# VHH binders against UPF0313 protein MJ1155, part 6

Target 1, 273 residues: UPF0313 protein MJ1155, of Methanocaldococcus jannaschii (q58555r285to557)
Amino acid sequence: GIVPVQFSVVTHRGCFGGCSFCSILHHQGKVIQNRSERSILKEIRKLLNHEDFKGVIQDIGAPTANMYRMGCKKGLADRCPKNCLYPEPCENLIINHKPLIKLYRKIRDIVGDDVRVYVRSGVRYDLIMYDEEYGEDYIKELSKYHVSGRLKVAPEHISKKVCKAIQKPDGRLFKKFLEKYREIAEKVGGIKEVLPYWLIAHPNCSIKEMIELAEFIHKNNCYSRQVQVFTPTPMTLSTTMYHTGINPITNEKVYVPYTYREKKIQKAICLYR

## First folded at step 20 (VHH)

Design x1 (from u3 with I103F)
Fold by OpenDDE, look of step 20:
Structure x1 (fold): chain B 273 residues (1-273), chain A 123 residues (1-123)
Amino acid sequence: as target 1 above (273 residues)
Amino acid sequence: EVQLVESGGGLVQPGGSLRLSCAASGFTVSDYYMAWYRQAPGKGRELVAGIYSEGSTSYADSVKGRFTISRDNAKNTLYLQMNSLRPEDTAVYYCAREGDWFFTGPDFGMDVWGQGTLVTVSS
């Protein structure tokens, strides 16, 4: 989720990601509530005139940075039980980065070249990959103008088994994204570095899957320091898996690493270089 | 009361021109993103043209180069100049205002709509 900081601007609320471990669905729902450009730009102008403004907008963000003006074209998300993105994007899901790109550009036009505008909220890389028309343009904009240090993305894991439990794409798609992002960033002179968030010791993540992740990280030269150990939180699918040892969607048994020792080992494996 | 009222629709021959007007009350059009939409018989509503508060404009590919969206701030009125009209331009045309907060969905984020004005392009 987004951490509010001074001189950050919210673009929208909600998240249709449907991640098994995330509680955003219960807090903000999966219906995207958007701010108009008028509203956003008005706030930007106010920020620029603030006495404490130091020339940096810390974030143009949301729970997920790149869901602005995306969502169910039928407006059914509030009463639809489906995951909008998993195992594949719903046919009713609007995946279009054009509005967000336009917003970024307008913001840059208003603030001028001396002001930095960062996107520090997490980006759904899969949405970029699914947007055949504007996904690459979004990478261009992000990498060139809006990334500070490293692009934050949250693949969480790469193993098919773990990603099935998390309800995210597996490492095949993420690998493709990494290659595409690095290529485009290089071409436009943007920031090539990516900061993947990794989730370990999630249901279905055994030592075997952790080794798989470690190998992926090494092979693809991924940053590995941003790692979190799964902790069950109320009202999440992952928590249900954790307590029951069963995937309630598939009714399949899932492996659950319960011991502190294993969690420690998995973390060590992830961080090993 | 916030309201939009369209006018200027009618019957026109192919190649002809029409100018639609959208009179706004209860708010200032120049403060908002305003747009023209249209709905042809048996089809869904589609965006035709938009004008942002700063004055920049956008058009659907189907009308680019033929239609022009503009506004008169003094009159608080939105306009759509339609040139080189084609039979496929036949539709009810709506003007609309974008809300500050809106859900992604079939309403396109527009919170105020006019009643619509019919444009018929026919020989």
Scores: ipSAE 0.584, ipTM 0.806, lowest interface PAE 0.5, mean pLDDT 93
Fold by ESMFold2, fold request of step 23:
Structure x1 (fold): chain B 273 residues (1-273), chain A 123 residues (1-123)
Amino acid sequence: as target 1 above (273 residues)
Amino acid sequence: EVQLVESGGGLVQPGGSLRLSCAASGFTVSDYYMAWYRQAPGKGRELVAGIYSEGSTSYADSVKGRFTISRDNAKNTLYLQMNSLRPEDTAVYYCAREGDWFFTGPDFGMDVWGQGTLVTVSS
């Protein structure tokens, strides 16, 4: 049959996330390249007049949806050896959701109540948690107006040793995010459901770590079928760990799940309800 | 073709007022996010005030309640009204236009800058 026309708008390019497995940087870089509100709103007005437009803007997004106008205030991310977010946000990192909140509101004002506008690209929940001033307001905006079904987030894992290898926060922060998001979404009558994206079989992820994840998923009611199996790609820290069995940042030995059978078992554990 | 020209800087005593102007040519001021930045002696450049195309404004904490950004669309001109001036406000003031694509970083996303106008606040 005929594939329906979808309308989406890109707000920025790049990602300063610093995840050990991420290859998106080969095409976009670590320094965020933003569009102005003028550019974005002009595109919105154009698509409203498109003959195929059916009242849904599928995604106001990017590789990481909530990095708009964020990043190193010195512009150094592409040549800085430091991870911008792990283990803690760099002091030079702009983390502020106010520009996104304003942009979403301006888009809604232009398109009117009869047009649905979604953020279907994933968000970094840790940026929301780190933004003490506007993080809660961003949750209000997302949950009330811009979530289609479930909010997409990418925690990847929750085990401390796996998340250290990935260079993302562990399950302690994610649990706090789930509680805060659900509380605020309930208060504003928004969509409470969160859809985590999991990455299994990453270095340091043994069966033990998958059992920890499954227990976390059960206890926190965050089941997801969005499960990826780590695969080594050139020029990433994770691929170095995969082939050497050593974390090149810490010089520590890492467990590597090499066999197809183990990967199948990890996936089954992750999907268990 | 695209140009920003500041005027209105000068010497003023503490507690005084100045009004800066920024005449734009080659584009329509109301179509863009426009901002005033300043660079004090020995300091980096910092945002002072901004005005969005729809007219909403923002201010640095250090100038809130004292400075007002505005524009006159008929004259295609951006303004900064500076009241209750302090010695710490001494700086070169620049007007700037936001680009349609820009990197997060030290240029603040501005693709057009004026040459600047000096404001000196001294006893």
Scores: ipSAE 0.541, ipTM 0.827, lowest interface PAE 1.1, mean pLDDT 90
Fold by OpenDDE, fold request of step 23:
Structure x1 (fold): chain B 273 residues (1-273), chain A 123 residues (1-123)
Amino acid sequence: as target 1 above (273 residues)
Amino acid sequence: EVQLVESGGGLVQPGGSLRLSCAASGFTVSDYYMAWYRQAPGKGRELVAGIYSEGSTSYADSVKGRFTISRDNAKNTLYLQMNSLRPEDTAVYYCAREGDWFFTGPDFGMDVWGQGTLVTVSS
């Protein structure tokens, strides 16, 4: 069949996530380049008038959906080697969802009630958790108006050991997010379902850590089918760890599951019901 | 040619009032988010007030209730009414336009700036 035209709007470029396995940093960089509300709304109006528009904006997104107008307040990201989020958010990092909430509302205002506006790009749950002032409001808006099916988030893993290698928060924070998101979504009548992306067979992920992840998934009733097996890609920290067996940041040895058999086993464990 | 030109600055006593103007050329003020910034001696630039294209406004906590940002579409001019001025309001005031594309950073997303107008509040 013919694939229908997808109507999506980009809100910004770049990503300061700093995930060890991700190559986006090398392509778009960690400096966030934002679009003004003016330009975004102008594009939305054009979409609405398109002859093939069917009443759905598929995505208001970016590499990470909720990094709009966030980033280094000092403008140093282009020459800063530091991870902006790990092990803790940088003090210079602007984490504020208010601009994005306002943008969503303005978009809804101009498109009307008969048009659906979805956020299908991945959301950084940790940014929500770090935003004490507007994080919950973002959940309210997102879950109630902008989620279709399941909210895409990317914890990748929950084990401290693996998350250290990936340079993401561990399962403690993700668990808190899940609880908060589900609670708020329920209260506002929004979509409660979450689609967590899982990365298996990453450096430092042995069968032990994989079992830990599986147990977490089960205990917290997480969707488990969105699973990716780690594959080394050029110019990433994870790839360096994969080939050297060493975390170049800490100079510690890391476990590397490199055999096809183990990768299959880990995947089976993750998908086990 | 796109430009902003501020005027209206000067010396005023504490408790006094001033009205700053920002004349825009080369673009329509009402189409953009516009803002007033200020920079005090020895301090960094800070946002004072902003006005969105739809007309909604925002203010820094330090000026709420005292300052009012507005615009005259016919004159293509941005204004800052400053009442109950205090010595700590002493600064060079800048008007600025938000760009359609901008990096997160110290420029606050503004792509066009005026040269600034000095406001001195002193007894």
Scores: ipSAE 0.628, ipTM 0.820, lowest interface PAE 0.5, mean pLDDT 94
Fold by OpenDDE, look of step 21:
Structure x1 (fold): chain B 273 residues (1-273), chain A 123 residues (1-123)
Amino acid sequence: as target 1 above (273 residues)
Amino acid sequence: EVQLVESGGGLVQPGGSLRLSCAASGFTVSDYYMAWYRQAPGKGRELVAGIYSEGSTSYADSVKGRFTISRDNAKNTLYLQMNSLRPEDTAVYYCAREGDWFFTGPDFGMDVWGQGTLVTVSS
């Protein structure tokens, strides 16, 4: 079939998330490469004049939507082995959503009220939570103007054991985010719905942890259908854990669900209503 | 040819004022994010102030309330008004233009630089 023209704009490249299962670090690196506002706006104007433009910019995005103009203030990320976000954000990490908010507003000014501009790339909710100055403002802008349907976020899991293996915050922070996001979205008349990505059968995720996730999903009224079963990919920490049964960072033994049956069970648990 | 040329530096007493100019050629300053940097003796280069294409401004904490970045579009010139100068403001001041692609970090975003102008604050 004919593939329609995609009207999406890249804001930056790279990702400093440091997720154990993700290969982006090896492909794009954790140094954020940014586009200037001038460059982005120029592209936006070009899109508006395109004969096939239907009034929707599908995405203003990147591997992670809200890492624009963020990163190591010392410029050391390319040669720094440290995870920038886990177990806590590095003190040298610039976490500021103001530039991105400004960009969104400039884009809206250019395109006008009849054009929709969506953010469909995944958003790091933890970065929002860590940004005490502009995190809430980002939620306001995002929920009110730039979310179509549901906000895509990727907690992956909520169990402490699993999140330790994934190198992400656990369910405590995500719960706080959900509450804050829904509250702010309601206040500004924005989209309140969230689409959390769940990763199951990851190293350190047994049926016990899967039940924990299911309970969390139920208690917090989370959408549960966006679920993926962990699959080892080359050159990731999670893959190493999968093959070795050991967390190479902590040298701790990790549980690994290997069987197809258990993977199916975990998926069923996640989707259970 | 794209270039930036700073002027206006000199010797000033503490508490004094100075206005730096940055004349641009080969491009329009109002189309770009522009910034002033400075490098003190024995120290690294640091961002002082920036101005976005729409005119919004940002400042380093050390100069906030004392310095003002502005531009004259008709003259295609960037300015830095420096008031209440202090000895610690002594440095070579540079104007710079942000590139279309850049890494987050010190100096990584700027693709055109002036030659610099020396500001000395001393009694």
Scores: ipSAE 0.611, ipTM 0.824, lowest interface PAE 0.6, mean pLDDT 93

Design x3 (from u3 with I103Y)
Fold by ESMFold2, fold request of step 23:
Structure x3 (fold): chain B 273 residues (1-273), chain A 123 residues (1-123)
Amino acid sequence: as target 1 above (273 residues)
Amino acid sequence: EVQLVESGGGLVQPGGSLRLSCAASGFTVSDYYMAWYRQAPGKGRELVAGIYSEGSTSYADSVKGRFTISRDNAKNTLYLQMNSLRPEDTAVYYCAREGDWFYTGPDFGMDVWGQGTLVTVSS
């Protein structure tokens, strides 16, 4: 059939996430390049007048939707050797969801109640947890107005060993996020469902770590078909680990699942219900 | 040519008042987020107050209740009314316009700056 016209608006470029497997640094950089509210709202107004517009803005986002106006307050992220978020957020990192909450509200004011506006880009749940002042308000706004189906998040894994290699928080923080998100979404009558994106066969992820993930998924009711198999790409820390068997940050030996058979088994474990 | 020109700075006693003006040319102030920044001697530039295109305002905690940002769209001019001035308000005050694209960092997302006007609060 006919491919429907879809309308989306980009709010920013770049990612300071520092994930070991991510190639975004090669293309966009660690310093967030933002659009002004003026620029975004102007595009929204033009979009509303498009003859093919059918009352849905599919995505207000970016590769990481909730990094809008965040980042190093000194502007040093592209030259700084430190990871901005791992093991803990840098003191110079702006983590504040208030600008995004304001933007969402202004968009809703312009488009009215008959237009649906969604965030289909994934969010970093750890930024929500780290934002003591506005993280809960962001959950309220997001779950009530801007989730279509399930909220997309990218925990990748939950095992301590795997998450250390990836340089992301482990399942302890993700479990706390799931509990907080679901509780708040229920209270405001929002969408409670979360859709985690999993990354399997990453360095340090053996069958043992996949069983740990499967148990976590069952216990926390967070089943997802969104499973990606790690693929080494040029110029990433994870590809260095894949090639060498060593984590160059910690100098520790890492397990690498090289074979197609093991990757297939890991995928089956991840998808098992 | 896009320009911002500040005026109204000067010497004032603690507890006094000043009104700063920022005349804009080459663009319409009501189309943009506009802000006042200040820079004290030996310190970095900091946000004082901002006004969005729809008219909502924000203030640094240090000036809340004492300073008021406003604009006159017919004159294309931004204002900062400063009351109950303190010695720590001594600084060069700049008006600025937010750009359509900007990096997170020390430039605060502003693509046009005025030359500044000096405010000195001293006995």
Scores: ipSAE 0.490, ipTM 0.804, lowest interface PAE 1.5, mean pLDDT 89
Fold by OpenDDE, fold request of step 23:
Structure x3 (fold): chain B 273 residues (1-273), chain A 123 residues (1-123)
Amino acid sequence: as target 1 above (273 residues)
Amino acid sequence: EVQLVESGGGLVQPGGSLRLSCAASGFTVSDYYMAWYRQAPGKGRELVAGIYSEGSTSYADSVKGRFTISRDNAKNTLYLQMNSLRPEDTAVYYCAREGDWFYTGPDFGMDVWGQGTLVTVSS
């Protein structure tokens, strides 16, 4: 289970990420439930007055940190079978980081310069890339004021075949993000380091695709230690692929690494440096 | 009981001015994000202007420079000053309050609405 973070503030619930391996859809759903600025700031003030408060707000977060006030503008997510982001963002999806940037600034104004306010929940990098108006501003705010150590992002993989199975963008978009993030962070004096979450031995990830990932990690100087081996969980698309050897959406056959030996090899390849 | 009641709508000529009022009861207007929405015939409801609890304001591009949202804390009333009115501004205008929890959707967090007041801009 997820370990609660002390002195953290929830900004919203739900996630419309639509990752094939994630069961969050069955827990919180695709509908984003938002908190008002009023309620969030009220909680912040309460935390500041807490006897055990040590000057750090550990997280302003959610299942995905940057989905605040985003989601289906038509309010149809609860009865829509579509993936909101794959293969491309839905035309009805609100992708706007302005409200979140404003929230961060208001929080900083309330807590003052002596209090640190971090975002430690995972950030969807693709949403940043899709936000042509405020995506870069979000990077500026995030990297300069709210990152502790490394920015948590979850590309999971870069291979076209694997990303198709996971229902995420492939390595082309992630590479663009890395370049943009590092450039902007450098300009504003922010934290440039990123922490990519990698998922190995997922359906469609053979040794060939694992080598492709390793090469990408090396070429782009990515941190490689945050690695998870795919494990089937109930009621996910990836689990269906694992058991059937078929992508239920496309009806195509998928490669599945079943053996413990191959899983170990893939992990070794990923961690090799 | 929590309630919002709009007033001040009417018929005006292009280039004219109008001031809308929204009287709140059951809660304090200055504690909440408040907004004006409008719905023109055959169109969906759209955000016109908003005012945050700290007093900062935002406007739709279509009304920026012409409309002003404000509030009187003593009267617990929200206002919309509309200048340089255009025929395209013809709509039913609603005041609304943002809730503490809300789903992303068409009304985008507003949990209390007034009955609306009609503004008609015509020569």
Scores: ipSAE 0.679, ipTM 0.842, lowest interface PAE 0.4, mean pLDDT 94
Fold by ESMFold2, look of step 21:
Structure x3 (fold): chain B 273 residues (1-273), chain A 123 residues (1-123)
Amino acid sequence: as target 1 above (273 residues)
Amino acid sequence: EVQLVESGGGLVQPGGSLRLSCAASGFTVSDYYMAWYRQAPGKGRELVAGIYSEGSTSYADSVKGRFTISRDNAKNTLYLQMNSLRPEDTAVYYCAREGDWFYTGPDFGMDVWGQGTLVTVSS
């Protein structure tokens, strides 16, 4: 159909997240390739002069919006066998939101009060929680200026078993993030609403784990229609688990939901209000 | 060929002053973020001072008030004026240019480095 011109700017490429299901890693790599502020601001200035520009920059982002200038300080991530974030952040990992905060502020200074600038790419909430120095300031910047509707995050699940298979933090950390984000957003008059992306039917996710997720969603008021069914893709740990029934990292047996009926039931549970 | 060449290093007494120069060729310094870094023997490289294309400057806390970064756009040259030098300022000093695309890692986003100039502060 008729598509409006949308203006977005990429800040970096790559992802050191280490999620078991993610294929983006082998396409872009674990070492973050950044653009300079110079390059980004030059593109912003060009966008402002575009005849179709209507005062909205839809996304300042990347596959993971808040990895700008982050990553292994030694540049070794593509050669390193360790997961950079799971079970906990590597000591060589740069996790610091100051460069993003500075970038957002410089963009707003250039474009003026009449131009809206959004981050519609998803953020890693765990990086925010791990950044003791600038994590809260990043929440202030996002919620006050750069969220148009709801802040997009990708917790995927909250169950300990499922999150271990995915290699992401479980619901304990996500609950702490929700509380901190909402408190700070309220204080600065920002957008406090969060839009989680859920992944159902991943290895280790049985009906029991979906009921656990549904109860978490209800208790923490984090409803979302953003629900994806796990699909095995080539060259991922999750696809190996799907095929073998074994987690190759832990050597533990994993439950694999394989039937259409179970996947439909899991989706219905996830969407239940 | 894109190149950076530092000069002006040497031996100096504590409390003394020194001026480093960085001659650039193959690009215009005022189009880029330019910076001075230093590396003491056995230590990692650290940022000393930077100058943005629009002319604003930034400094490491350890050198604020003592060091001044500047440039001469007509000569395409970056400078570091170092005053009130201390023994802990002893290092090889490098000038560097930030790349338009760069990998997170030990190069701090710099895609061009000079060969360095040694500054020794001792009695």
Scores: ipSAE 0.457, ipTM 0.803, lowest interface PAE 1.7, mean pLDDT 89
Fold by ESMFold2, fold request of step 23:
Structure x3 (fold): chain B 273 residues (1-273), chain A 123 residues (1-123)
Amino acid sequence: as target 1 above (273 residues)
Amino acid sequence: EVQLVESGGGLVQPGGSLRLSCAASGFTVSDYYMAWYRQAPGKGRELVAGIYSEGSTSYADSVKGRFTISRDNAKNTLYLQMNSLRPEDTAVYYCAREGDWFYTGPDFGMDVWGQGTLVTVSS
């Protein structure tokens, strides 16, 4: 065979997520850089006339698809030492899905009912949960029109101590998201399947924490083969924990799974059904 | 050169009306999201009204039903009709254009601003 031409549109760059392992800040920055609707819709109109276009826009997205027009209302994210989302959202953080909902609707209006438009980039489920005004409407729009197969989310883990080291919400919030997403998707006849992205062998993740994750996956019916093994990369908090055995934010000792054998065991546990 | 020039501000009694104009040069107003912002003394700049390239409009809650944003494409001009003016509407009013790429932050995504026109509502 041949590789089909795939058509995707980027809506923004950057990520204010603050994950301890994430290197996005080195490449795109913490401040969200957005495209205007005009720019995005112009690209879509050109794409519709491309000779190889076959009626599918594969992704309307970014590294984190649902950060469009979100971020610090003061514009200080690149100079602020605070994590914007952990342990809780900053009061100055704009969390509002209305601009994305409006954008998706305008795109659908332009392309018509015969063109499929998907969001294959991962979403931050915690932003959806934090958006009391438009989070549920965003679930309706995504699940009904823009999910191909399963909604991609990146909880990474669910254990309290692992998620604290990662600086993401733990499984309590993710469980609530799964319930809300599935309920709303069912009501609107949308795609209710969720595809979690898991990160194993992160600092503080021992066999015990992997068993906890496996139990969570079974109880909540959220099996996924999207499993990544933590690898230290330059200039991240997680890499500091890896080398020092200490969380520099909390000053607590952390467990570090160094060996290949342990990483293989953690992966096997994560994939066990 | 891309430019926005506001006019039409002035002193008005409560309950009165004013019409602000924003003449645009160097670009076509109807190709962009255009907005009016205002800044009261000692306050931050805030959105008043916006008009999208396709013509739909939005308004801050504080001005709904009293203010109307519009444009005249032949004159390449944006307008703000302000009725039933109140003392709290006193501010410098700015015309602005949304940029094609913009950072989330205090500039609200606007890459071109006018110089502003002062509206004073006082008895």
Scores: ipSAE 0.505, ipTM 0.802, lowest interface PAE 1.4, mean pLDDT 90

